# VHH binders against SHC-transforming protein 3 (SHC3): the designs that were tried, part 1

Scores and structures below are computed, not measured.

Target 1, 186 residues: SHC-transforming protein 3 (SHC3), of Homo sapiens (Human) (q92529r149to334)
Amino acid sequence: LGPGVTYVVKYLGCIEVLRSMRSLDFSTRTQITREAISRVCEAVPGAKGAFKKRKPPSKMLSSILGKSNLQFAGMSISLTISTASLNLRTPDSKQIIANHHMRSISFASGGDPDTTDYVAYVAKDPVNRRACHILECCDGLAQDVIGSIGQAFELRFKQYLQCPTKIPALHDRMQSLDEPWTEEEG
Structure headers, positions and changes below count from the first letter of each chain, unless a header shows other numbers; antibody chains aren't numbered by Kabat.
F, E and O stand for the ipSAE by ESMFold2-Fast, ESMFold2 and OpenDDE, each averaged over both directions (binder to target, target to binder). V2 = 0.75 x the mean of E and O + 0.25 x the DockQ between their complexes.
[cut] marks letters that were taken out.
Atom coordinates printed by the task and the answers are left out, and those that the model quotes come from them; centres of patches stay.

## First folded at step 4 (VHH; framework vhh_7d4b_2)

Design a01 (from m01 with E106S)
Fold by ESMFold2-Fast, scan of step 4:
Structure a01 (fold): chain B 186 residues (1-186), chain A 125 residues (1-125)
Amino acid sequence: as target 1 above (186 residues)
Amino acid sequence: QVQLVESGGGVVQPGRSLRLSCAASGFTFSSYAMGWYRQAPGKQRELVASISGSGGSTNYADSVKGRFTISRDNSKNTMYLQMNSLKPEDTAVYYCAKSYTIHNPSFGTTEFDYWGQGTQVTVSS
């Protein structure tokens, strides 16, 4: 991965995630990304068409998703993916939209046929707390973006496993059934 | 559209080996982790092995650890499961699987929600 890979994508916004992702099964986590994409696309003028078929959200799913933050909706950005972070900047690099340390990201989804051009990831930050962030990509690019995120996850994890100063508490938190997210994130 | 096509199943005696293949199309193969599930009659589908998009990380169910080896060839869009020392308990339909969702390994294990049609493996004397 080197110093990182950069993509030009559109940032659509984010939606607060009110529950710990560790308390949710895989099916529910996947539904959260699909629902977040749907809601943000419906709220942002000029977003590409999404969903060939959409079921109304369950009561449980509706309780998990909070308010949207559309402050930077529709902006073209430079997304840099590295083992350190997902860094979102304006193309001239003068404004940071978001900088999410890799350790603060729980999971990502992208290139799903129902939402072909979209990438979503759940991250913690001081502004949005835990939120699902939505990116809109050019045709075919979403799968390259998600692939790079996956590679960054893998390489970062291997670095931690090889670190002689690894914190045992961090390893325990990773393996716990329903533990809170790391305090290093804020 | 996503297509996952399993092959290599068959009928073998206990102690023998089989190699399963999964030919994938309709997505950027190297971008996604993949796995093998199996389902025996009257039982739930279980994940037996998984592999990262790069092939650099693998995981196995305790029941197959040391006997099965998962691998992939990203240049051929193909994933494999080498099955050694087969037991009657390994009799099942084996499914190739993928997901569009990936987990940070520090958070949890990736699971899968797209499966092929499956290939039958029968281990009997």
Scores: ipSAE 0.706, ipTM 0.840, lowest interface PAE 0.7, mean pLDDT 84

Design a03 (from m01 with E106G)
Fold by ESMFold2-Fast, scan of step 4:
Structure a03 (fold): chain B 186 residues (1-186), chain A 125 residues (1-125)
Amino acid sequence: as target 1 above (186 residues)
Amino acid sequence: QVQLVESGGGVVQPGRSLRLSCAASGFTFSSYAMGWYRQAPGKQRELVASISGSGGSTNYADSVKGRFTISRDNSKNTMYLQMNSLKPEDTAVYYCAKSYTIHNPGFGTTEFDYWGQGTQVTVSS
């Protein structure tokens, strides 16, 4: 992956995630991404695609998902995926929209037949604290994007294995693979 | 469209070996952890073995450790389960599995949410 792989995608927005990932089971995490995609698509003009929600929002999901941030909604962006971070920039002005350190990203979803062109990921940053970010990809690009994110996750882990004493904090986290990420971890 | 196609099942006597294959398509194979589940009649599905996207990490259920070996060939988009020293208790339908969600290492245990059709393994005298 080197200095990173760059894709041009459409950023649709993000939705605040109000609960720690530590407390959420796998099914709930999947529902968060699907519900976030649905809500953001409904709120963004021109984001009309063939999309259908699996379930109506539950009270529990409504307590997990907070307000939407649509500041950059519908904008084409440059997404650079590397072992260090996911970096979102405007294509022409090179303004940073967001920079998520790889350690601050808990999971990503893509390749679901019901949301074929969408990629969603949950990340922490100073502005949003924790949010589910939604990307709209064209013509099969979603598979390449999710593939590169997976490669970055695994290459970062392998880099750590080569130099564990150089990164003591990561060493502690890797020794606890069954422990979910917390706000103090990152 | 995601497809998982299992093959290699059959009927064998105790102590024999079988090799299962799972041919995958419709996703970036090397980016996803994969697993083998099994289900005997009247029982719940049990995770037998799992393998990371790169093949660098594997896990096994205690009941099969030392007898079964999971592997993958990312150039062929295929995952394998080598089953040695088969016992009657290994009789089950075996399922290839993947997840639509990729977890960052250290976040938690990988769970699987998509299974193939399965292949029958019968061990009988």
Scores: ipSAE 0.455, ipTM 0.682, lowest interface PAE 1.4, mean pLDDT 79

Design a04 (from m01 with E106T)
Fold by ESMFold2-Fast, scan of step 4:
Structure a04 (fold): chain B 186 residues (1-186), chain A 125 residues (1-125)
Amino acid sequence: as target 1 above (186 residues)
Amino acid sequence: QVQLVESGGGVVQPGRSLRLSCAASGFTFSSYAMGWYRQAPGKQRELVASISGSGGSTNYADSVKGRFTISRDNSKNTMYLQMNSLKPEDTAVYYCAKSYTIHNPTFGTTEFDYWGQGTQVTVSS
């Protein structure tokens, strides 16, 4: 990928994630993104909830999600997706809202029927530690955004496989996908 | 609406081959890793093979390595499982699978949470 692909989206906010994603099963990880979208949408004036029927969260799920950060809620932003990072800036590019190194991003979801206009991703950074970030996209754009994130994940991984000094470590970890990673990596 | 439609199952003799197809719709196919699960009577559902969104990376269960090949055609929104040297122990309902989430490959195992209706594969002996 070149300098990246840029989209204009609305940043709704993020919710702190209090536990390592590696300590959670896959179903719980998926539920975290849905619950985060629901909570952020309810907290931001003018945001439409994606869900018609919101299921009550489990006690476990409620204990995973912490405080919301709505400092930049409702702002239109320029989102640049590259193999290096997800970079969020004001549309005039004068202010950085967030810059999440691609390696710091555990997973992303978006554009699915239950969350059609929303993209969520879990990332670590110095400010929010581990948080689930919520983006609101216009007609069909969520599919393009999630597609580009997936492409960035894959291209970055291929680049690492072509680096001789990194190949043995990545190969070993890929062969044993159940190998535990540190909480620092979630 | 996400839809996964499996086809290609059937009844075959040991040592024969079958090719399963999964036609997908309702999501950006090329952005998501996909997989094939199977479930035999009285057994838990197990992941047989998985493939990355681009098709550049594949993974197989030890029981099928060297016999099964997973592939995809992103222009047709279709995933395939070529099953060679079939054994009676391969008898199961085979499910096409996707997840609503894409994982960073360096983070961990790709898992799946949405399955199609399944297609029956029976290897008689």
Scores: ipSAE 0.502, ipTM 0.708, lowest interface PAE 1.1, mean pLDDT 80

Design a05 (from m01 with E106D)
Fold by ESMFold2-Fast, scan of step 4:
Structure a05 (fold): chain B 186 residues (1-186), chain A 125 residues (1-125)
Amino acid sequence: as target 1 above (186 residues)
Amino acid sequence: QVQLVESGGGVVQPGRSLRLSCAASGFTFSSYAMGWYRQAPGKQRELVASISGSGGSTNYADSVKGRFTISRDNSKNTMYLQMNSLKPEDTAVYYCAKSYTIHNPDFGTTEFDYWGQGTQVTVSS
């Protein structure tokens, strides 16, 4: 990836994730991303829409997903994917919408036939705490975006394992992804 | 619409080799990690080996390390499992697998939720 790969996509918004993803099985994690895509698409005017039909969400899913943040909903953004971060900024680069360090991202989903043009990822940040962020891509682009995220995960992990002095910090990174966000220095 | 088609299974004597193939269609093959699962009668399905989209990273179950090799040819949309030094305990239906969800290795191991129809491998004493 070098300095990173940049895509132009639409940012639709995010939904707070109220429980640690480590406490959930794989099926539930996958359902959360699908439900988040559906809710955000329904809430944002001009979104292409996702799922031709959907079941009402279970009580379990409703307990996991919190409030939506639609502050930047519907904006075209430049998404830069690197081993350091997912960086979301306005196309003119004058405003940073979000910068999510790779270590703060637990997983991503994209290119599913039910949601072909969508990418979702769960990340921690100071503003939204743990949230599922939804991107809408041009035809075919979602699978390229998810591929680049996967490559960034892979390269970052390999680079970290090559540095013996950084290996002990890997436990702290994994623990950070599992724990709720803590804000100090009021 | 995802299609995964396994081939290369059969009946072999202990110590022999088999090469399994998985032909994939309906998605951008190089963008997704893939894996091989197996299931013996009365047992749960277990992950045997996985490979990243680029092929630059592989993982193996302890029971097959040093004997099995996973690989992929992204130009052919095909994934392989080379199985050497086969044992009766390797007898199972082998499934090709993918997912649209990828995990950060710092968070957990890759999991898969789409499987093909499977191919039978029988190692008879």
Scores: ipSAE 0.681, ipTM 0.830, lowest interface PAE 0.7, mean pLDDT 83

Design a06 (from m01 with A33H)
Fold by ESMFold2-Fast, scan of step 4:
Structure a06 (fold): chain B 186 residues (1-186), chain A 125 residues (1-125)
Amino acid sequence: as target 1 above (186 residues)
Amino acid sequence: QVQLVESGGGVVQPGRSLRLSCAASGFTFSSYHMGWYRQAPGKQRELVASISGSGGSTNYADSVKGRFTISRDNSKNTMYLQMNSLKPEDTAVYYCAKSYTIHNPEFGTTEFDYWGQGTQVTVSS
């Protein structure tokens, strides 16, 4: 992965996620990404949309998803994927739309046949707290984007495993403040 | 759209080996984590081994460590499970597995929600 890989994609928006992904089973996590894609696509003019009808969300799923943030909806962005972060910038790179540290991203999905051009990931940031962010990728890029995210997860985790015993306990207090959202592997 | 086709199962004596293959189509093979599950009669399906999209990271259930090796050939869209030193308790239907979701390993283990039809492995005492 080196210094990172960059894609030009469309940012569609995000939906607040009111529960930690750790507290949810795998089926619920996948349903969150699919439902978030559907809701954001329906709310953003010009989004390609899902091809198949989705089952209405369960009461539990509806309790997990909160408000939508469409402030940057429909913008073409430069998405840079690295072991450090997912960095979302305007195409001219003058403005940062979002910078999500890799440790703050718990879950990602992309290229699902029902939402072929979409990538969704759940990240915590200072603005949206925990949210599911939706990207629209054209021309088959969704599967390349999710592949790069997976590679970044893998390479970062290998780095973490090599150096965890070298990290001083001096930062335990700060780490504890962030742990419900960002880190659990000790 | 997604197709996962397992092959290579059979009946063997304890101590022998088998190699399972999973031929995949309908997605960008190199982008996704893949895994092998198995299910013995009357038991829950369990994850046996998993491999990252690049093939650079592998994980194994404790019961198969040192005996089984997972690998993939991204140029052929095929994943393999080399099973050595087979034991009667390895008897199960083996399933190739994939998901469109990836969990950050710092937070937990990636699970799978799409399986092939399975291939039977029987290790007779």
Scores: ipSAE 0.685, ipTM 0.840, lowest interface PAE 0.8, mean pLDDT 83

Design a09 (from m01 with T101I)
Fold by ESMFold2-Fast, scan of step 4:
Structure a09 (fold): chain B 186 residues (1-186), chain A 125 residues (1-125)
Amino acid sequence: as target 1 above (186 residues)
Amino acid sequence: QVQLVESGGGVVQPGRSLRLSCAASGFTFSSYAMGWYRQAPGKQRELVASISGSGGSTNYADSVKGRFTISRDNSKNTMYLQMNSLKPEDTAVYYCAKSYIIHNPEFGTTEFDYWGQGTQVTVSS
C-alpha cells in the first residue's frame, strides 16, 4: 500500500447503527450491511436499484438501524485506502467528505452477489457516531476495493505486533471501537 | 456463483501428512481472506486456519499450531492446508471457506459464511 491506493467511486451516504457491533452475531452483522445498502440506495436518486434478492427487514434489524445521512449522497469521490484511514474527498482533492481512521472501522463488506457493486463499512466518527457507509463502484471494482481495505487492516495490525509497547493501547482501542458514543465528562 | 472445491482428503495412519487443496472460482481470489474449517461427528464446525488475501497473515487454532500450515497461490486461485503429524482427533470433514465481510483484526476474529462441500480426513490405525 505505501502512501495508499486510490479509487474513484460514488459515495451514496450512511445510516446510523444504534447498537454495538460486539453485541451482534456474525449473521446479524451481514444482514445489517445488506439492509443498510438497500435503504441508502432507495433514498438516493440515480443509485443502482436492482437488487437480485431483498428480504424484508426483521424487527431486530429495524431496531439496529437509525437515521440516514445523505448530505454527500451521489457524489463522485476519490477513496484513498491506507493503513491510517479511509479518506473520502472530491476528485480534485479540495474537499474532504470523510476521513475514517482505521482504528474506528470495525468491518467492511464488498462484492456480495446480492449487492455486487457495493462496498459498505461500519465506522465511528464525531459526525455520524457509529454508521454504515455505502460506496457504489463500477463493475468489478468493488472486489478490488474490499481487497485493498483488507490489506490495510492486515498491514496496520502487523505494525502493532512489531511494537510491543502498544499492546495495552490496542486492547483499549478494541474495546472503544464498539462502545456507544458518549459526550459525558470524566 | 462462488465455487469452492476441496480435494486431498483420505485415510492415513497417525503421524502421517496430508495436503488439502481448495480450488476457487467466481470471485477475485486475491481480494478475500479464506479459511479452513473442520467438523467431526457430533461436534460443531470449528475454524482451523485462516489466511489473508495477500497470504501475508495467517492464524491457527491452538489445537493445530505447529502442525498445520495454510498457504495460497493467487496465480492459481488455490488455497492449501499442509497437515503434518496427524492425530486421530484431526479426523473430520474439512471445508474451504470465504466471506464477503472482512473484520478489522483490532475488532475481532475473521469469520466465514461460504463453504465448499468438504473433503473427509480420517486418521486411524
Scores: ipSAE 0.675, ipTM 0.819, lowest interface PAE 0.7, mean pLDDT 84

Design a10 (from m01 with T101V)
Fold by ESMFold2-Fast, scan of step 4:
Structure a10 (fold): chain B 186 residues (1-186), chain A 125 residues (1-125)
Amino acid sequence: as target 1 above (186 residues)
Amino acid sequence: QVQLVESGGGVVQPGRSLRLSCAASGFTFSSYAMGWYRQAPGKQRELVASISGSGGSTNYADSVKGRFTISRDNSKNTMYLQMNSLKPEDTAVYYCAKSYVIHNPEFGTTEFDYWGQGTQVTVSS
């Protein structure tokens, strides 16, 4: 990735995630992103639409998802993906919408058959705490965006494995399937 | 729709080899981590091996390290499990698995929540 790869996408908004990802099973984490995409798409005029039919959210999901932040809803943005961060700026670069350090991002999804044009990711920042951020991409671009995010995750992790001060801890945690890193450490 | 189709299972004698294949469709194959689970009757599903989207990182359960090798061919949307030196304790239904999200490896091991229908592997003397 070098200094980063930049895409022009539409920022739809985010929804606060009220619980730590480590406290949730994997199926619930997956459902959070799908529900967040659905809620934000329905709340933003001109969004392309998310699902053919949406199942009603469970009581559990409703307790995990907080308030939406639609302050920048519908804006075209420059998204720069690097091993350091996801940086969201206005296309003229005059305003920073968000800068999420890669270590603060728990997971991402995008290019799914049910939500082909959407990318979602869960990140912590000083403003939104922990939130699921929703991006709307041109047809096909979502796959490039999610691919670049995945590449940034892998390249950053490989760089850490090459760092003498971090290598033993990372090796031990990678080799132990029963000892995952917590969000507080990430 | 997302589809995962396993093949290559069968009945073999201890010490022999099998290669399992998983043909995937309905998603951007190279972007998602994948893995192999197994389940013997009356036991919980166990993650056996996992591989990152690029194929650059792999992980194995201690019970199979040195005997099993996971790989993928992103140009063919196919993942493989090469199983050498098979033991009776390896007898199980083997499931190809995909995550719905891309996990940051700094937050722990990848979890999977979409599985195929499975392929039976029986190792008998």
Scores: ipSAE 0.350, ipTM 0.633, lowest interface PAE 2.0, mean pLDDT 79

Design a11 (from m01 with T101F)
Fold by ESMFold2-Fast, scan of step 4:
Structure a11 (fold): chain B 186 residues (1-186), chain A 125 residues (1-125)
Amino acid sequence: as target 1 above (186 residues)
Amino acid sequence: QVQLVESGGGVVQPGRSLRLSCAASGFTFSSYAMGWYRQAPGKQRELVASISGSGGSTNYADSVKGRFTISRDNSKNTMYLQMNSLKPEDTAVYYCAKSYFIHNPEFGTTEFDYWGQGTQVTVSS
């Protein structure tokens, strides 16, 4: 990835996720994401979404998905993907719409056969609320976008393994002069 | 439309080798993690090996570590499982799998939900 990669995509909106995605089985996570894409596409004028007959969502899915936030719906954005963050801003005015630290993003999907032009990702906001964000990517970009997110996850994780973040000891904890028993150098 | 087609299964004697292939189409192959699952009669499916989209990271079940090698050729949209030193307990239907999601590895492992029809591997003793 280097300094990051930038794409121009359309931000469609997000839907609140009321339960931890990690506490849910894989099938439920997939269903939640597909339902989120469908709901956001139906709510945003001009979205390409499939308009085929849809079965009503299960009672369980309805209990997991909360309110939609369409404040920035339908806006073209500059999406920059790096090991640090997923940064969403207006292409011309440099206004930040969202800046998601990579650590706050649990899952992403994109280029699925049923939703070929869409990328979805689940991120926590600064006050620990989760939302599923939906991007519309044209001309095959959805698969490039999801690929770059996956590469950012992988590179960030490799960096973490090589140099794990050590919580700096508070000054009062640093008073311990105990030498580590674990090898400092072979 | 996503398609995964397995090949290379067969009947072999203990200690021999087989190479399984999975031909993939309908998605950007290099962007998604892929894996091999297996299922013996009356048992649950288990993940045998997985490989990241770039091929830079691999994982193996303890039962096959050191004997099996997963690899991929992104230019051919094909994933492989090289199975060496086969044992009777390796007898199973082997499935090629694709993930729907990419997972942040700091918080979990890749899960797979699209599988091919499978290929039978039988190790006679």
Scores: ipSAE 0.338, ipTM 0.621, lowest interface PAE 2.0, mean pLDDT 79

Design a12 (from m01 with H103D)
Fold by ESMFold2-Fast, scan of step 4:
Structure a12 (fold): chain B 186 residues (1-186), chain A 125 residues (1-125)
Amino acid sequence: as target 1 above (186 residues)
Amino acid sequence: QVQLVESGGGVVQPGRSLRLSCAASGFTFSSYAMGWYRQAPGKQRELVASISGSGGSTNYADSVKGRFTISRDNSKNTMYLQMNSLKPEDTAVYYCAKSYTIDNPEFGTTEFDYWGQGTQVTVSS
């Protein structure tokens, strides 16, 4: 991965996730991701939105998803994926839209047949707390993007295992102090 | 459309070996982690082994550590499970699995929600 791999994608927005991904089974995480993509797409006029017929969301799913942030909705962005972060910048690289450290990203999804051109990831930041960020990709690109995110997770974790004397727990504790209800994630 | 096809199961005596294969199609194989689940009659499915998209990271259930080895050949879109020193309690249907979602390893291990049809492994004498 070197200095990072860069993709040009469309940022659609994010939606708050009110529960820790660690507290949810994998099937529920998949359903939340699809529901998050659906809600953000419905709110953004230019989104593809070529989804199969949507079931009404369950009471459980409705309780997990909170407010949307559409401040940067519909913008074309440069997404740089590295072992340090997912960095979202304007195409001219003059403005950083978001920089999510890898350790703040708990979950990612991409290339799901029900949401083929979409990548979603759940990250913590001071602005949105815990939120699911939605990216719309060109045909076929979503699988490359999720593959790069997976590689970044793997390489970062291998680096951690080679230096086990680092204290990630201290970082997690400090981050929890800024965000209520993060004790579920340790 | 995701297609996962398992092969290599059979009936063997305790202490013998089997190698399972999973042929995958319908997705970019190297982009996704893969795993092997097993299920015996009346029991829930258990994740026995998983492997990252690159093959650089593997994880095993405590019950199979030191006996089973997971591997993949991304050029052939195929994943393998080498099963050594088989025991009667390894008797189960073995399923190849994938998901379009991934967990950051710092928060947990990736779980899988797409399975093949399975291949039967029976260890008896």
Scores: ipSAE 0.541, ipTM 0.729, lowest interface PAE 1.1, mean pLDDT 82

Design a13 (from m01 with H103E)
Fold by ESMFold2-Fast, scan of step 4:
Structure a13 (fold): chain B 186 residues (1-186), chain A 125 residues (1-125)
Amino acid sequence: as target 1 above (186 residues)
Amino acid sequence: QVQLVESGGGVVQPGRSLRLSCAASGFTFSSYAMGWYRQAPGKQRELVASISGSGGSTNYADSVKGRFTISRDNSKNTMYLQMNSLKPEDTAVYYCAKSYTIENPEFGTTEFDYWGQGTQVTVSS
């Protein structure tokens, strides 16, 4: 993976996640990503549309998902995946629209047959708090994107295991995702 | 379109070895972590071993550490479980598994939600 792997994808937007992913079971996390993809796709003109599964959202799921941020919706972006971060920028001007450090990303999903061209990941940042970010990919690319995210997770974790005395415990890192951002945010 | 097909199960005596194979199709094999589960009669299904998409990371249940080895050949879309020093307690149906979802290992363990039909392993004297 080195300095990173870059893909050209479409950023559709994000939706706030009101509960810690750690407090949710696997089935609920999967349902959250599918519901987030559905809601963001419906809100963005020109989205391919997932809509392979037609289920009414449960009251539980509706209580977990908050407001959407569509400020950069529909924008083609350069996505760079590295052990440090997911960096989202415009391909031509190189304007950065988001930079999510790997320690702020808890969960990612992509290439699911029900949402074939989509990648979703849950990250914390000062602007959107904890949110599920939705990327739309060309046919087949979603699986390459999720694979690269998985490799970045793996390589970063391996680095931590090699220097455990210098790195906070996993429990302490987990807590940082659920705690309010401090005034030092960064 | 995901297909996971297990093979290599059988009946063996204690102390013997078996190699299980899982042939996968319908997705980009190298992009996803995969695992082996097992289920004995009257027991819950348990994760035995898992392997990252690249093959660079592996995890094992305490009950099989040192005896079982998980591996994958991404050029053949195949995952393996080499089972050495088999015990009667290893008797179970073994299932190949994948997921489209990945958890950051700093924050938790990836779970799997697509399963094959299973292959029976019986360890009996």
Scores: ipSAE 0.679, ipTM 0.812, lowest interface PAE 0.8, mean pLDDT 84

Design a14 (from m01 with H103Q)
Fold by ESMFold2-Fast, scan of step 4:
Structure a14 (fold): chain B 186 residues (1-186), chain A 125 residues (1-125)
Amino acid sequence: as target 1 above (186 residues)
Amino acid sequence: QVQLVESGGGVVQPGRSLRLSCAASGFTFSSYAMGWYRQAPGKQRELVASISGSGGSTNYADSVKGRFTISRDNSKNTMYLQMNSLKPEDTAVYYCAKSYTIQNPEFGTTEFDYWGQGTQVTVSS
């Protein structure tokens, strides 16, 4: 990845995830991304896809997803994927929308036939706590975007495995990322 | 649409080898990690081996480590499982699998939720 790979995509927004990922099975995590995409797309004028027919969300999924943040909804952005972060900024680079460190991202989904042009990822940050962020891609790009995210995860993890002094910190960070974010030191 | 087509199963004696193939279509093959699951009668489906999209990282269940080798050829959209030193306990239907969801490995291992129809492997004397 070197300095990173950049894509031009549309940022649609995010929706808070109220449960720790450790408490959810893989099937539930996948369902969360689809439901988050559906809800954010319905709320954003000019979103590419209209869901003509979709599976009604279970009450369980509705209890996991909290409030939406649509502050930057519908903006075209430059998404830079590197082993350090997912960096979201305006195409002219004058405004940073978000910078999510790779260590703060628990999982990502993209290119699913039910939501073909969409990429979703769950990240922790001070503003949104734990949230599922939704990106809308041009035809065919969603699978390239998710592929680059997967490569960034892989290369970053290999770097950690080659640093013995970092292994205990890695386990601590993995554990903390699954817990509710609380800003308390004393 | 995603299609995963397994081949290479059969009936063999203990200690023999088989090579399974999975021909994939309907997605950008190199973008996604893939895996092999197996399921014996009356048992739960278990992940046997997985491989990253680039092929640079592999993972194995303890029961097959040192005997099985997973690989992929991204130019052919094909994933393989080389099974050596087969045991009766390896008897199962083997499924090729992928997912559109990827797990950050710092949080755990990626699981897979799209499977092919499977290929039967029987190890018997």
Scores: ipSAE 0.738, ipTM 0.862, lowest interface PAE 0.6, mean pLDDT 84

